# Ledger of designs, part 1: VHH binders against Protein KTI12 homolog (KTI12)

Scores and structures below are computed, not measured.

Target 1, 302 residues: Protein KTI12 homolog (KTI12), of Arabidopsis thaliana (Mouse-ear cress) (q9lmh0)
Amino acid sequence: MALVVICGQPCSGKSIAAVTLAETLKESETKQSVRIIDEASFHLDRNQNYANMPAEKNLRGKLRSDVDRSVSTGEIVIVDSLNSIKGYRYELWCIARAAGIRYCVVYCDVDEAHCRQWNKERSDRGEDGYDDGIFEDLVRRFEKPERRNRWDSPLFELYPSREVIDKSSPVILEAVTYLTKTVDSKTQDVRILQPSIATQAARFSEANSLYELDRATQEIINAIVEQQSLGAAISRVTLGNELPPIEICRPIGLPELRRLRRTFVKLMGQSSLSGPPLPTDADSAKRRFVDYLNREFGGNNA
Positions, changes and structure headers below are counted from each chain's first letter, unless a header gives other numbers; antibody chains are not in Kabat numbers.
F, E and O stand for the ipSAE by ESMFold2-Fast, ESMFold2 and OpenDDE, each averaged over both directions (binder to target, target to binder). V2 = 0.75 x the mean of E and O + 0.25 x the DockQ between their complexes.
[cut] stands for letters that were removed.
The coordinates of atoms that the task and the answers printed are left out; those that the model quotes come from them. Centres of patches stay.

## First folded at step 1 (VHH)

Design c1 (framework vhh_8fcz_2)
Fold by ESMFold2-Fast, scan of step 1:
Structure c1 (fold): chain B 302 residues (1-302), chain A 122 residues (1-122)
Amino acid sequence: as target 1 above (302 residues)
Amino acid sequence: QVQLVESGGGLVQPGGSLRLSCAASGFTFSSYSMNWVRQPPGKGLEWVSGISSSGGSTTYADSVEGRFTIIRDNDKKMVYLQMTSLKTEDTAVYYCARDSDYYGSGSYFDYEGQGTQVTVSS
């Protein structure tokens, strides 16, 4: 039993990698049972799933829930999606750790130009491709896996633009070897105990809270920058019906906004570690950040 | 290229002391808060200690308060964890972690090192 996370840019050959790995595992000497969890499993429209942040979060939530449910079945579970956000890969890694199963990342490393070309070719054939705007947004937000991060290791790198990915691919065979290693039943090693449900729940809550905090504060900064660009004399930034406005008495530059965001997020992180828990929802996180900015801007004269 | 390299782990007896070191490179060390986190065998990650970018503020998990001390040297780009009165439950792989500029999408750090093993046993 294991969890395999397929990762890569849109149109980087991820599904071919996932299917090839699954078929190689099923044909191995150990005859592994394999389950692929992908977007198509939920009959979801690709462009609708990535049209906006709420839809994308909903998709990730559904995939994560299916993974969490599936890791108790005794199968090797392969998650075939973008898996482009490092915080989301971290959440999947936590699920594997909690279940006491093997974990790895298979990364399809394809440059943006090839991915863009393959996306066009798919669209031209009437196959499932990304709309240009959605594609470029996904490329811009992609967070490349790094071997030094525990949630990105072991990392198996494939290069679909440089080589044909098939059952004889060295990296595929290396991943199969890793995933099919049998525990020596005679080894008297200390059994890896399953983490408690409480420990697991606390970890997932922290990851979700930090993700919401990161996203929410960036949305607020984007709104401030956007509204300031509309006019030279903006004295109030309106963020919708559910949030108080941000009062500004002078133009606020992006470097200052980045510094304030960094300070705020750090304060919230330290509070979580030594005091009250992090906000668990986007509206709470946005409200606290807006309140923080109003305090910082009020009285920060020349 | 950001790198964090831990050292100083090993086998110690209960009640003993050990000092862990973390060497940082590839970023402006004095601009980031640093943390120690650990993973005991068969358990999840546990935050141990944190130190502010200037070294003016430190925080500790309840389980290590009074026994561990986190220190940094910005000139040498080093962070240390001085551990005293070690218990068997302190057995874990210890990781040095850099605070994220933005807590990168569900983590309170952007980078962590490869870790150093601490085993407390008779």
Scores: ipSAE 0.000, ipTM 0.128, lowest interface PAE 16.4, mean pLDDT 74

Design c10 (framework vhh_8fcz_2)
Fold by ESMFold2-Fast, scan of step 1:
Structure c10 (fold): chain B 302 residues (1-302), chain A 121 residues (1-121)
Amino acid sequence: as target 1 above (302 residues)
Amino acid sequence: QVQLVESGGGLVQPGGSLRLSCAASGFTFSRYSMNWVRQPPGKGLEWVSGISSSGGSTTYADSVEGRFTIIRDNDKKMVYLQMTSLKTEDTAVYYCARGKYYSSRWYFDLEGQGTQVTVSS
């Protein structure tokens, strides 16, 4: 059981995020029962309900009331609305705490220009769009969620203008992992329900292990290219305190680095059947790739 | 083996059209979103377009919006990029990629060999 608050600017892809998260949760190992609460659930017209402040307060009251009722049913409840007001998100967080359930915020981070264009396109297609005046007022009053606030944490950020949101999205999978994580006891206190992001290290799932591997390896390649750009004398690339340095015995071009990365990711995919297990986190993935590169670069040193 | 193979690149005049194809194998194609990314000569990787696992949602970089169309055929395990009104700045190696935008960066867990597109007179 949990409460998920979807947050974002008008026309920022919130409904796609909500539906994708719900479907992924229903297909998870725990086969979670999920309910989406949105304005359409109450047959509400968005322009009518956002025309003035009393109407907006009434809308938020209706949504909050349904959330409070729904969290008692043992379902995962997803609230799909603007959830743009910090004080309102605080109220939803209080409901989750009182119910003793997990809580998180999923934020669809889309710039105003894209939101305006998508709003126009929805209206042009005869879909639910906001009147221009209402849209601009909502954009101006939007209060961005902040990870430092307990009622905005854990915060899962999606970028619908930069990627397609689907069931394989890493952020969706992280949220699912958080929401379905088992506890040793059914007795939970409020401190357990909202752990620090730093103390809740997400493990790679089998479905996204190759994605995390690609992500980690791309970061390593970017670091090599950046440090090589500083001078021809760089024979050692440092990647931070936890990783061994990369020893370079000859100039390495970007095409070769890309080939090595593709080969490494491919080999890791193949070895899942009989080789060492896939890395469980980003640091492990980076260490394995650094080791691989050091072996490849050292192989031509007689 | 798990792989992506691009084709359809070539030399084209400014204002022309070209269709790129990407053949996927070795994984359950219908469960993954797909992307096109490109690398112009002497520059870094630039994300071009993305399509959801079902094909129901698409997204495009501002530089190609209205000129490019991404399509997929899950039965054939293919992704296509239909390019129109091509400009000289579209010259790049185009890669089909499985990946996502995460933590303010693009990450691709599988890439093909790439296909060269050259737009010149």
Scores: ipSAE 0.000, ipTM 0.226, lowest interface PAE 17.8, mean pLDDT 74

Design c11 (framework vhh_8fcz_2)
Fold by ESMFold2-Fast, scan of step 1:
Structure c11 (fold): chain B 302 residues (1-302), chain A 121 residues (1-121)
Amino acid sequence: as target 1 above (302 residues)
Amino acid sequence: QVQLVESGGGLVQPGGSLRLSCAASGFTFSSYAMNWVRQPPGKGLEWVSGISYSGGSTTYADSVEGRFTIIRDNDKKMVYLQMTSLKTEDTAVYYCARVTYEITYSGFDYEGQGTQVTVSS
């Protein structure tokens, strides 16, 4: 089992790459079962899917839901869409890690001019193309994958404007080898996550927001567990100068803290769809989580 | 770089005992909570037990409470899982795991290669 994320600009040859990879995997020595999850499975035309931000978020939510459901089927799952937002690729990577399966990104690297030309050619032939306004908006918002990001690695780069993508393409064969490789002693030694990218901005990117939110909440859980270990039946956990204390009426076990953390991060991850906005930095993430825990531990609804 | 290496697995009869070990390197071991996670054949990852950075607090999944004991030795950078009263349902690959920033891993950042435990007559 594995999760493959196809990524690229609109009209960059992504579907050809997805189909070629799937067919090569099915014909490999291991005879892999493969499932492609794409926009067509939701029975909306591409311009409807990208007409506005709520429609795009709805599409990403549907694709993510299908991926989460599909990763337990024993098949290699290929997500064929723009996958243009770093935060969304991070979410897909998290699903793969939770399932304990291999993960990779296949990037169709085509310059904007060629993508624009191919979009025009599709429209001229009466095939489905993006409306000009939608196309230009998607191009402007595209976040190129970077192999130093753990959610973009391993990264397999294809160049459909420079070469024909087929079953003999070296990069396709490299991806197939990675996806079908038997676990050996070297790969068994340790499973290490790559470091996150360096940032120069004062505020979080979407990907960095989820990463820092996850990190900040885990630090709070660690502090609660450790302070509870210092004394019996403590009623207040202190977290430092800028955070309010956590009030507890009973010892809180790690399983309960993990459940609360998971619920909180999911609620925050869905904020762009139906909840409050994501925190802008690590300190605000910690404060938000502490406030959440105080509401849960307050006993007001007991 | 971070490394976690498990050992101590094997074939054991129902009702038997087994001790798993995990050797950690590449990070400040005494600053992290450590966990044991298992994957039974054909099933997903299941969290088994956790121990705080100081060793002062331990927690267990309901399925193993009273039968398993997690301990750590910060000087030796080791975490252990003492398993008693083993059941056939305990058959799984057991992984040592560091507390992670990834919520969907059940909270685990790094995993070792795993050690196979088979409980069978």
Scores: ipSAE 0.000, ipTM 0.134, lowest interface PAE 16.2, mean pLDDT 73

Design c12 (framework vhh_8fcz_2)
Fold by ESMFold2-Fast, scan of step 1:
Parts: structure tokens; C-alpha cells; sequence
Structure c12 (fold): chain B 302 residues (1-302), chain A 121 residues (1-121)
């Protein structure tokens, strides 16, 4: 009933955070069922997983597929990996939104120097550490979560280099409280996680209706481009529970997306009795644009 | 009263480097993505590069990837474009452009006055 994304630099204490959170949830008043999805479950060498971009994409694809399957089980799912790329965290957030479940990020904030030392110590102990070249590449490419991004929120920050992470850690208890909050039904829980319906239903004013329409359609284009940046194999773009997905049969370039948006906005701006009525709110505008794109891309969406 | 003022353009030889600057005023700078767009002689506008409000995300057109770097200074309300390995095809008027607080791939809310870059031997 919830997806938890553990995030952090290589060797930042992520697995300790994941296990501690899972055990605290299992011991909570609600006795939550918890599943941890991690790299170890695939029995692949750490350095093999991060040796090159194809191997890394394959690993992320396997983790993502396991998450997507697991979010329908009624368990709290914890995905324990680097989760270092913002586009990948965005994709995981979209899975949670589509499933109508709670989502949060737990970030192990440890500076690079401590991570390097802990990596060295793991290697010295004969444990599975990162090769120096792989470690430095991963550190360089790490995209820190920011609570201003909706796919990085709510954000629970842990500092394993400053304090011991255990079941009494205040941040762990805060995350447990968030994840175990009681609701009357699935529909009520889904509604709590969605944007305000009052905001979605707010009518466009005549004075700025075109600006609001332009802005709403721009958000859709950005979501498409961001999703496609994850790989050419993506066949659908998920925009959350309130919007239908966009089905794509080929990679779509930004110039084409911009042309389609301009055409759509112009069509909506035409004053015509025989034309479709103008959207009355941002959600209606986004839905019509998504429907428009699905027709243009597939031609057969009726 | 949104204002964007570009500077730093000029004449440069192929293979040379140039740094463009854009000074912004009249809006909450850190809340908006900033972009560089260009218009070559006799052609339409071409998006070149963009940077998110926080500076955490940057993107580039294929034609400039690896040669140009976009940077912002939110305290000074400035965005910069560092151009290296310049080609004759980079000859254009360069504009600084404001977009909403989402990633930089959208059409622009506002464009500045522009600065001319000429790459010629």
C-alpha cells in the first residue's frame, strides 16, 4: 500500500536504513507486511551491475519491473538501491501514482569522503565494494533528491555519518507514522494522495485562460520528454491517476511535440460554435491535450 | 516588467570560444527555468540549452552537446552560456528566454533583446 524509495550515494548506509525501516514497520501497531526489493535479489556482482550504461539500465529495468508487480500486493514496498537518477525516481513515483498508493523517499545524506572511506573499508573486509573507477563515476552522476520535486516528496533525510540509524531514530519513526496513517478505504487513501480537486476544478478566467492552457500543455510535453530520456523502449507515458497514459509507438522529438502543442492551443483558441467547448480547468485542458496526442500518435484511439 | 538583457556576443574565428551573459529582473529568478535560443540569418528560432530553476538539471540541443555549457547564478540573477569549439553554423542572434518552473523543454514565456554571435574566418 505504499512505495518507499531509498536513495543515496554508493556506500551511504542505505541497506541499514531499509532494514531498520522494514523492521520498525513490521513491529508497528498495524503489523505492516513489508517487502524489500534490492540488487542482491538478482544475485549479480555489484561491479558487473554498474560496469557500463547497458548493464546499469538493465538493472534499473529489473528493479522497476519488480516494483511495478509488487505494488499491487497490498504490502509496503521498499526499493533499496542507489536510485541516484532523478528520471528514474520520477518513473517510480509514476508507478506509485498509477497504483494510487502512498510514496516517499528516504535519503541517506552522507558526504563523498565518508562514502569513499566506507567503500574502502568494505573492500578491505572482503565484502562487495565498488571498484574505484565505478565508485567515482557513480558519485559524479548522483542527482541529489530535492523536496521541491514532487517525485522526491515527502523526503525523509537520514545522516548515517552523524548518528546511528536504529528503530528509535526520530526520522525513521516519522516515516513509519506517515506510512501507517489509517484511512477508511482505498478510495479515500487515493484521494488523500492526489492533488486538490478544488484546484483541479477551478475555472480558467477569460483574462488568462490561454496562458493557463499553454502552461498546462507545456507540463504534458515536459513529462513526455523526461520519460523518453530514460530510453527509446518506453511505449507509454504515465501522467498519474487523473490522466490517461500516452501511448507512443516511436520516439517523439521535441520539435514535433512543440508543433503539436502549438496546433492544439491554436485550435482551442478559435472562436467557433461548431468547435469543441474550451476547457474550464487545468485538468480538463491536460486531458484534452493527452487525448489529442494519443490520436495524433496512434491515429486509432477512436 | 520582466526584463532579460543579453551580452557577450561578437566576432570569433572557427574553433574559438565565447561566453554569453543574461541579466534578469522583474520576476522570482530561482522559480523559473532559463534557456538560450538562437536565430541564424534567414532561419527560425532554434532552442540551444536550458537549466532548471535550482540549476540541478541542464539539457542541450544535439548540435551543441559537448561544446556548450549553461550555468546560472541565482544570487546575481544571471544565466551564462559558455561556448567552445565554435562553428560557422553557430552564427546567430542568441536570446535568453524564461520558461515556467518545470524542465526546460517548453515554449518560452519571454525572450530578451538578443546578442549577435558571428563565427567567421
Amino acid sequence: as target 1 above (302 residues)
Amino acid sequence: QVQLVESGGGLVQPGGSLRLSCAASGFTFSSYSMNWVRQPPGKGLEWVSGISGSGGSTTYADSVEGRFTIIRDNDKKMVYLQMTSLKTEDTAVYYCAKSYTVEIYSDFDYEGQGTQVTVSS
Scores: ipSAE 0.000, ipTM 0.129, lowest interface PAE 17.2, mean pLDDT 74

Design c13 (framework vhh_8fcz_2)
Fold by ESMFold2-Fast, scan of step 1:
Structure c13 (fold): chain B 302 residues (1-302), chain A 121 residues (1-121)
Amino acid sequence: as target 1 above (302 residues)
Amino acid sequence: QVQLVESGGGLVQPGGSLRLSCAASGFTFSDYAMNWVRQPPGKGLEWVSGISSSGGSTTYADSVEGRFTIIRDNDKKMVYLQMTSLKTEDTAVYYCAKDLSEWLYDSFDYEGQGTQVTVSS
C-alpha cells in the first residue's frame, strides 16, 4: 500500500510516467495491485477543469475524495494530475500519513518551451490540449516540488524532454524499489506521525478551555453580585480560602462586571510569550480573574 | 510565501540541554498554532510539542513531558523548544511546523529544513 503523487507542468509527460510506473509495479516480483486516479475519471475536459478557481478547486476536491476512499483498499494508488499546488500535495500527504501508508512524489521536470510545444502538437492533432490562456496561467502558478519538504519526499525526478520514459528508466526502477520494499521486521510498521494521547486530550481541552474560562469568570461575577446583595455596605468580597478577596470601594453593578469580564477574556486571548499563559482549569482562571479585578478596582487611573 | 527556519541543534551529552529556535515569515504568525516534530534516524516523523496561537496553551508528547518546554514570541515571530535532561532517544532532526489554525490539530501545512540534535557521549 502506497500513495504516489505525479507532479509536473501541463503537457510534461505525467500520464506516460503514471502508466509506466503502474505497469512496472504490476510486473514486479511482488505483483502489486495498482490504481490510477486521474482527471479522465471525471467527465470534465481540461479547459473546463481549469477555466476558473471554483472549477479547479472542485476538480482537486473530487481527486482528493477518491484518493481518501482508495487508500483503504490495500492497493498502490497513483494520482495523475498537475498536483501543482504545494498545499494540495500537503493534503494528499496527510491522507497517506493518516492511512499509515508509504508516500512519494514523481516529478516530470520539463521546461516551459517543450510543454508549450507538446500542448500545441496535441491541439494540432485534435486531441485534448489546453487553451493558450489556461496553459500560460497554469505554468505561471506551478509550485515546483522540493525534496526538503516532507510532503514532496521522497522525490523521484523524470526528464521526459531529455530521455524516453519506459520500464527500464532508472528513476522508475528506483521508485518501484521504494514502493515494494519490505519492513525490516514483522513487528515494525511504516511509521507515521500520529497524535499522542496528550495532543488528542489537549485538542479537546483546548476547545473546552474557552468555555471553562467563561464559566469560571461568570462564577466570580455571580459571587460578587450575591455578596453585594446580602449586605448594604460590602467593601470586600470573600471567595474562599484558596482565592484572595476582592477589594471594592463602591457598589459594582452587573453591567460593569460584565464589561470587565469581556475585557479580561479578550486580554487573555491577546497574551504574548512574556505574559501569563491562558489558564487550563477553573481554579487558575478564577485566580487570574480575581487578580485582574483587584487591579481594576484598586487602580486610581482605571 | 511561508518560510520556517530552524536553528540551535548540535551535539550534547545525555542529561544536557539545548534550545531550538524557529524563525517564521510569510504569514500572520500570531494567527496559527505552531508545532515541533522530529525524525529519528531510520524512523518516521514523531510529533513532539505544540503551542496555540496566543501561547496560552501547550501540549507535549508523553516521551518529552516535563523535560521539554515550547514557547513563542509573536512580536519576534519565533517559536522555541527548550530541551532539558536530554536522552539518547531524543537524537533526531527537529522540524518546526505550522498548524492549520490557531488550535492544535497535529496537522501541518508547512515545515522547514530542520535542525539536527545528537545526544551522545
Scores: ipSAE 0.000, ipTM 0.148, lowest interface PAE 15.7, mean pLDDT 74

Design c14 (framework vhh_8fcz_2)
Fold by ESMFold2-Fast, scan of step 1:
Structure c14 (fold): chain B 302 residues (1-302), chain A 121 residues (1-121)
Amino acid sequence: as target 1 above (302 residues)
Amino acid sequence: QVQLVESGGGLVQPGGSLRLSCAASGFTFSSYGMNWVRQPPGKGLEWVSGISSSGGSTTYADSVEGRFTIIRDNDKKMVYLQMTSLKTEDTAVYYCAKTPYSSGWYYFDYEGQGTQVTVSS
């Protein structure tokens, strides 16, 4: 339940920053679900995306549309692109504000000379680099984020040309702390809108169905652990009006629940090609997981 | 029809090296991240490594970082896992797995039939 905008000049280390942030969030105490939206997810290479103004506008439209759809899922959404135009960052900020979720910008501040060198090195390695003309045009039009602008704040600045960006980077840890902070709904901070386990209604796209499935099943595990710790009946775990209860014959530890979740997600992945189709939404995913757990625990047949 | 075919597994002595290959077909290979996951005998799945759609980002499990390298060739629709300094605890069936995203995340929607790696003697 946050939107993170990665910003920087072409070849400034943005993808490393995005992946590092995502992995640090996944490994945090809160075990956050994270989704990265990037240009490659739309099946277009970078030179095609920036060949002309209509193509660039189309790319920004697709990224914005995907962000707008994704902010209702309760995940942390990271947009990994140039995000170089301040008006476009303003639009993304408006989406976050309308959704009532946390927002920040992560800026990879690298001078033009290093970006040109890294672009050349990427091309020399046979990886996707920018054509010289496209690169110079993008550099010239880049609008640096400024902390005083609401749509550029809070601003987390990384310097990939001066330091190695990894999970121990202080700025990455500061961003993680910000994004995982507990917010009271009555504070002046942006309210976090988190759907309850049983009431999440987001539709799955085929491209992200396993990620959504992983998130939905983790919410079920969290509910089981919470109810057991709060003195819930050991023979039944209630998950709300929309889901059947989980019937257990013995206390179930977190390590066993995590193993069962991993097995379930793997089985769903394998059956995506044949057998039953993947669930179309979070509610269906949760019901299938609850049914799976009831079978694994033997059930009460009641 | 999505197909992932692993090869390159076998028996190797501790400290040895192996290179695993995965041939992909039935989808736009250059648009999706790829992963290697493994299953040791009698244990659950363990994520090993991931690579983004372009090859620009790679990630590794702590247990293999510095010893394994994931590489892809989008023109040939191949992903590889170069394994060095192999340990007995690396014994497992290794699976190539497609993600539903362009990132090299450990989530996957398809996996191959696997290739056995045994480190002994």
Scores: ipSAE 0.000, ipTM 0.110, lowest interface PAE 18.6, mean pLDDT 73

Design c15 (framework vhh_8fcz_2)
Fold by ESMFold2-Fast, scan of step 1:
Structure c15 (fold): chain B 302 residues (1-302), chain A 123 residues (1-123)
Amino acid sequence: as target 1 above (302 residues)
Amino acid sequence: QVQLVESGGGLVQPGGSLRLSCAASGFTFSSYWMNWVRQPPGKGLEWVSGISGSGDSTTYADSVEGRFTIIRDNDKKMVYLQMTSLKTEDTAVYYCAREYDSSGYYEDAFDIEGQGTQVTVSS
């Protein structure tokens, strides 16, 4: 069982890559069962899905939910969509991690000019192309996968504008080899543990919110550690004009800060009909985390 | 491309010592906190120790305080973990980790690039 994320610009040959990979896996010696999750499986109009941010978030939410349900089936799950936003790929990776399954990204690397030409050709044939305005907006906002990021690795790069993608493509065969590696029953690529805080939080978050929350709180911790390293007599950590300072009555160790951050992320992931609303952006998340830390450090029992 | 290569692990008796090494490349080494993290058999990732970019500040998990020492050599782009008084509970795969915005899988914002080095403490 594995999760494969297909990534690329609009009209970059992603569906051909997904189908080719699925067929090659089904025909492998291990005879893998494969499921493709794509936009067409929901019977939704492409241009409606990308007309505005709420529509895009709804689409990503549907795809993410279907992935979360599908990773327990024992199949290899391939997500065939733009998967263009780093935060969204991060959330999919968290699902794979929590499920204890293999993960990889297959990236169709095609320059904008070829994608634009292929989009026009699809539209001219009466096939499902993107409206020009939607296409240009998606191209502008595309966040290229980077091998150095754990949620973008391993990264298998395809170049549909430079070669035909088929079952004999070296990169497809490389991905198949990775996905079909035999492992001991006691040895997994990802160890199965209790559900992670990140995965639990993803159930209640819009497409980018878990990534932004994680990043924002880590920035606060980095600032605390850095300022404390300047001297043993630090009683106050300053974080800028928009954030209240953090009052500390003793040196705070990194293990304690990491424990508090994990507790805070879990708390933010829980749905509540009472209390303050969930943070809507990184700045709100930082403010709530600083308030949380001040309560924990200041002796104010909540 | 960021690369971290761990070495120095092995089989050691309780009470023994080992020195782990991490060779870093592909980034401005002195600008990053470096950490050692470990994964015991059947458990999640556990943070062990950290050292500031300049090397002036170090921090340790309570379980290893007084037994382990983290050191860095910025000229050689190396991080070391000197382990003494080893216990069976120290058995784990040890990873060298750059402090990063978020690694996701490792909820303590580590960027783990290497395969790790296995430390087994047994008689």
Scores: ipSAE 0.000, ipTM 0.183, lowest interface PAE 12.7, mean pLDDT 75

Design c16 (framework vhh_8fcz_2)
Fold by ESMFold2-Fast, scan of step 1:
Structure c16 (fold): chain B 302 residues (1-302), chain A 121 residues (1-121)
Amino acid sequence: as target 1 above (302 residues)
Amino acid sequence: QVQLVESGGGLVQPGGSLRLSCAASGFTFSNYAMNWVRQPPGKGLEWVSGISSSGGSTTYADSVEGRFTIIRDNDKKMVYLQMTSLKTEDTAVYYCAKSLGYDEGWYFDYEGQGTQVTVSS
């Protein structure tokens, strides 16, 4: 019993990876039962699924619901979709944790040029490809998995543009080994225990918004600490092109930064009904936190 | 690679005490808040306690407040959970969990392997 999340750019060979992994698992010594959850199961064209943000959110909701229903069946569940949003992968990871099952990510790492070429080739063959506008939007918004993140680990990286993906692929065999390893009889596998509904609901509610808020604000604090640690007195912390700078008139200690972050996170959590809505992505979260810090430090940020 | 190794679990009678330990490696321990999370038999994960990166702030679930104490030693890269006045309801696998940043909370990016605590007569 496990949850496998296939991740990658549009037209990066994800479905080939999913099918190959499923077939290898079914043929393994333990003869694992495997279920693939994919977009095709909903009988919608891929361009319809990604036409706009409401359609994408609806697709992710349907996939997540199917995963949640399937993880109690004793099967290995493979989610074959873009799974391009870190917050969404975090939600899937929470489902796996709540179900007490193994989790991993299989990433098809293919550069944009090859993905674009393969998308055109699919169109030329009369197969289900992405419209150019939808393709370029999906490529732009893709959030690459990182092994350092628990919800992206263990991470099995495939390179479909550099190698043939088949049942003998080393990475596929490594993933199969991970997914089929038996519990040591000397210790009880507590991952088998099913979490309560209340605990599951609490972890899933607003996971994308709260996860992005927590991570984005911590990244801002890390940037401030890093720039201050360079030893020079600084009056301005620069965070890149899309964010206003943070104006500071004195060194700001880590305890004060942590207090401000906690206050901000609490305020955002309480404001969801009467204030502006919670940020839906990292950039929005960072912008609001930077604005908050500039106000608290007396910075001039309109 | 992040590693969290729990120890100190075991069988104890109601009213007894246990001290759980968590040894951390693979990350800058002093930069992250640490937590204890538990999973009782047949139930979901329950957040138990958290401690900020400096140790200056601690928080507890209502069910353990006044009975459990979370402590950290940044030099030794250790976090501890001192449990007193144990109840049968405290029976669970206890996991050490790394926060996303400096502040404690239930959003974790890593959990350890767990240690079993059984409270029964």
Scores: ipSAE 0.000, ipTM 0.126, lowest interface PAE 17.0, mean pLDDT 74

Design c2 (framework vhh_8fcz_2)
Fold by ESMFold2-Fast, scan of step 1:
Structure c2 (fold): chain B 302 residues (1-302), chain A 120 residues (1-120)
Amino acid sequence: as target 1 above (302 residues)
Amino acid sequence: QVQLVESGGGLVQPGGSLRLSCAASGFTFSDYAMNWVRQPPGKGLEWVSGISGSGDSTTYADSVEGRFTIIRDNDKKMVYLQMTSLKTEDTAVYYCAKDYEWGSYYFDYEGQGTQVTVSS
């Protein structure tokens, strides 16, 4: 079991790399089961998904969710998308760590000129390419993987503009070897790495939970501010079907909401030190924060 | 593109003080909250402190509250971590981290890091 993150500029040969890796793994001596998760898996329009930041966040959320569900299946999971943002690759690495599976990044390093040419060629053939404005924006925001970052390692670099990527590519074979490697003795390996890996995993899980908590609670604050900005005399903020509404007796300013969020995050941190686990997902974090706000604003029965 | 450069780390005795600095570029600095995170040797990442884009609000991990102070200078595009009463368990690589785009507190980018070693 493993998670492989394909990374690169728009039109840098990522899908060819993903398919080549998957087929090489399937044909390996170990006959690995492989699943590719990509934008096409959701029947999503490329330009629509990258038209603005909310659309991009929605796409990344869908891909991340599918990855998280897939890592328990015993397959090697390849996520084929831009994976261009360092924070997003960090999230995917966190999923792999929590699942206790191998992780690596395959980076298609292609310069802007070749990517732009390949994008134009796709458009000229009547295939789906990126609109020029979207393409230039994605290129500008791309955050190159760095091997020294834990969430970018091990890093397997491919150069599709300088070489043919196929099942005989040395880097593809290195990645296959990494992903299919066996240990001489699983008991011996566990004994050698056990204290360091267990300690790192525990601390890492806590840090990741705090970041997800911070992010989820900020989304709740944003929803409250947005609904209050509609200019209505609002006594209830609706957050969707999965969360209870927030009952408010007066308009609440952003500074007050931020103070309450800060207090909540601190309390959750203290709870972690006392033994109770931090929320494991965004929905759980949002629910606990909504319950906290309802208690603060007017009810102990929230 | 976003760039964060940390400095100010070094060797210090228990009970000592250090000030870490982070120089930011490639984004509108005052629009984003900034954070400090650290990784002790052989351990995972630990969130340390956060400061709002305006500098009006700060948050701290329980392990550092009362000992560390996060400060920012939006004119200079700098964020700082003033560390006092340092303990051996504060030994770590410290990273400056930008909030995720669009008002999120999830970090989007980390710098190269600066090593802090607390030892007698």
Scores: ipSAE 0.000, ipTM 0.138, lowest interface PAE 16.0, mean pLDDT 74

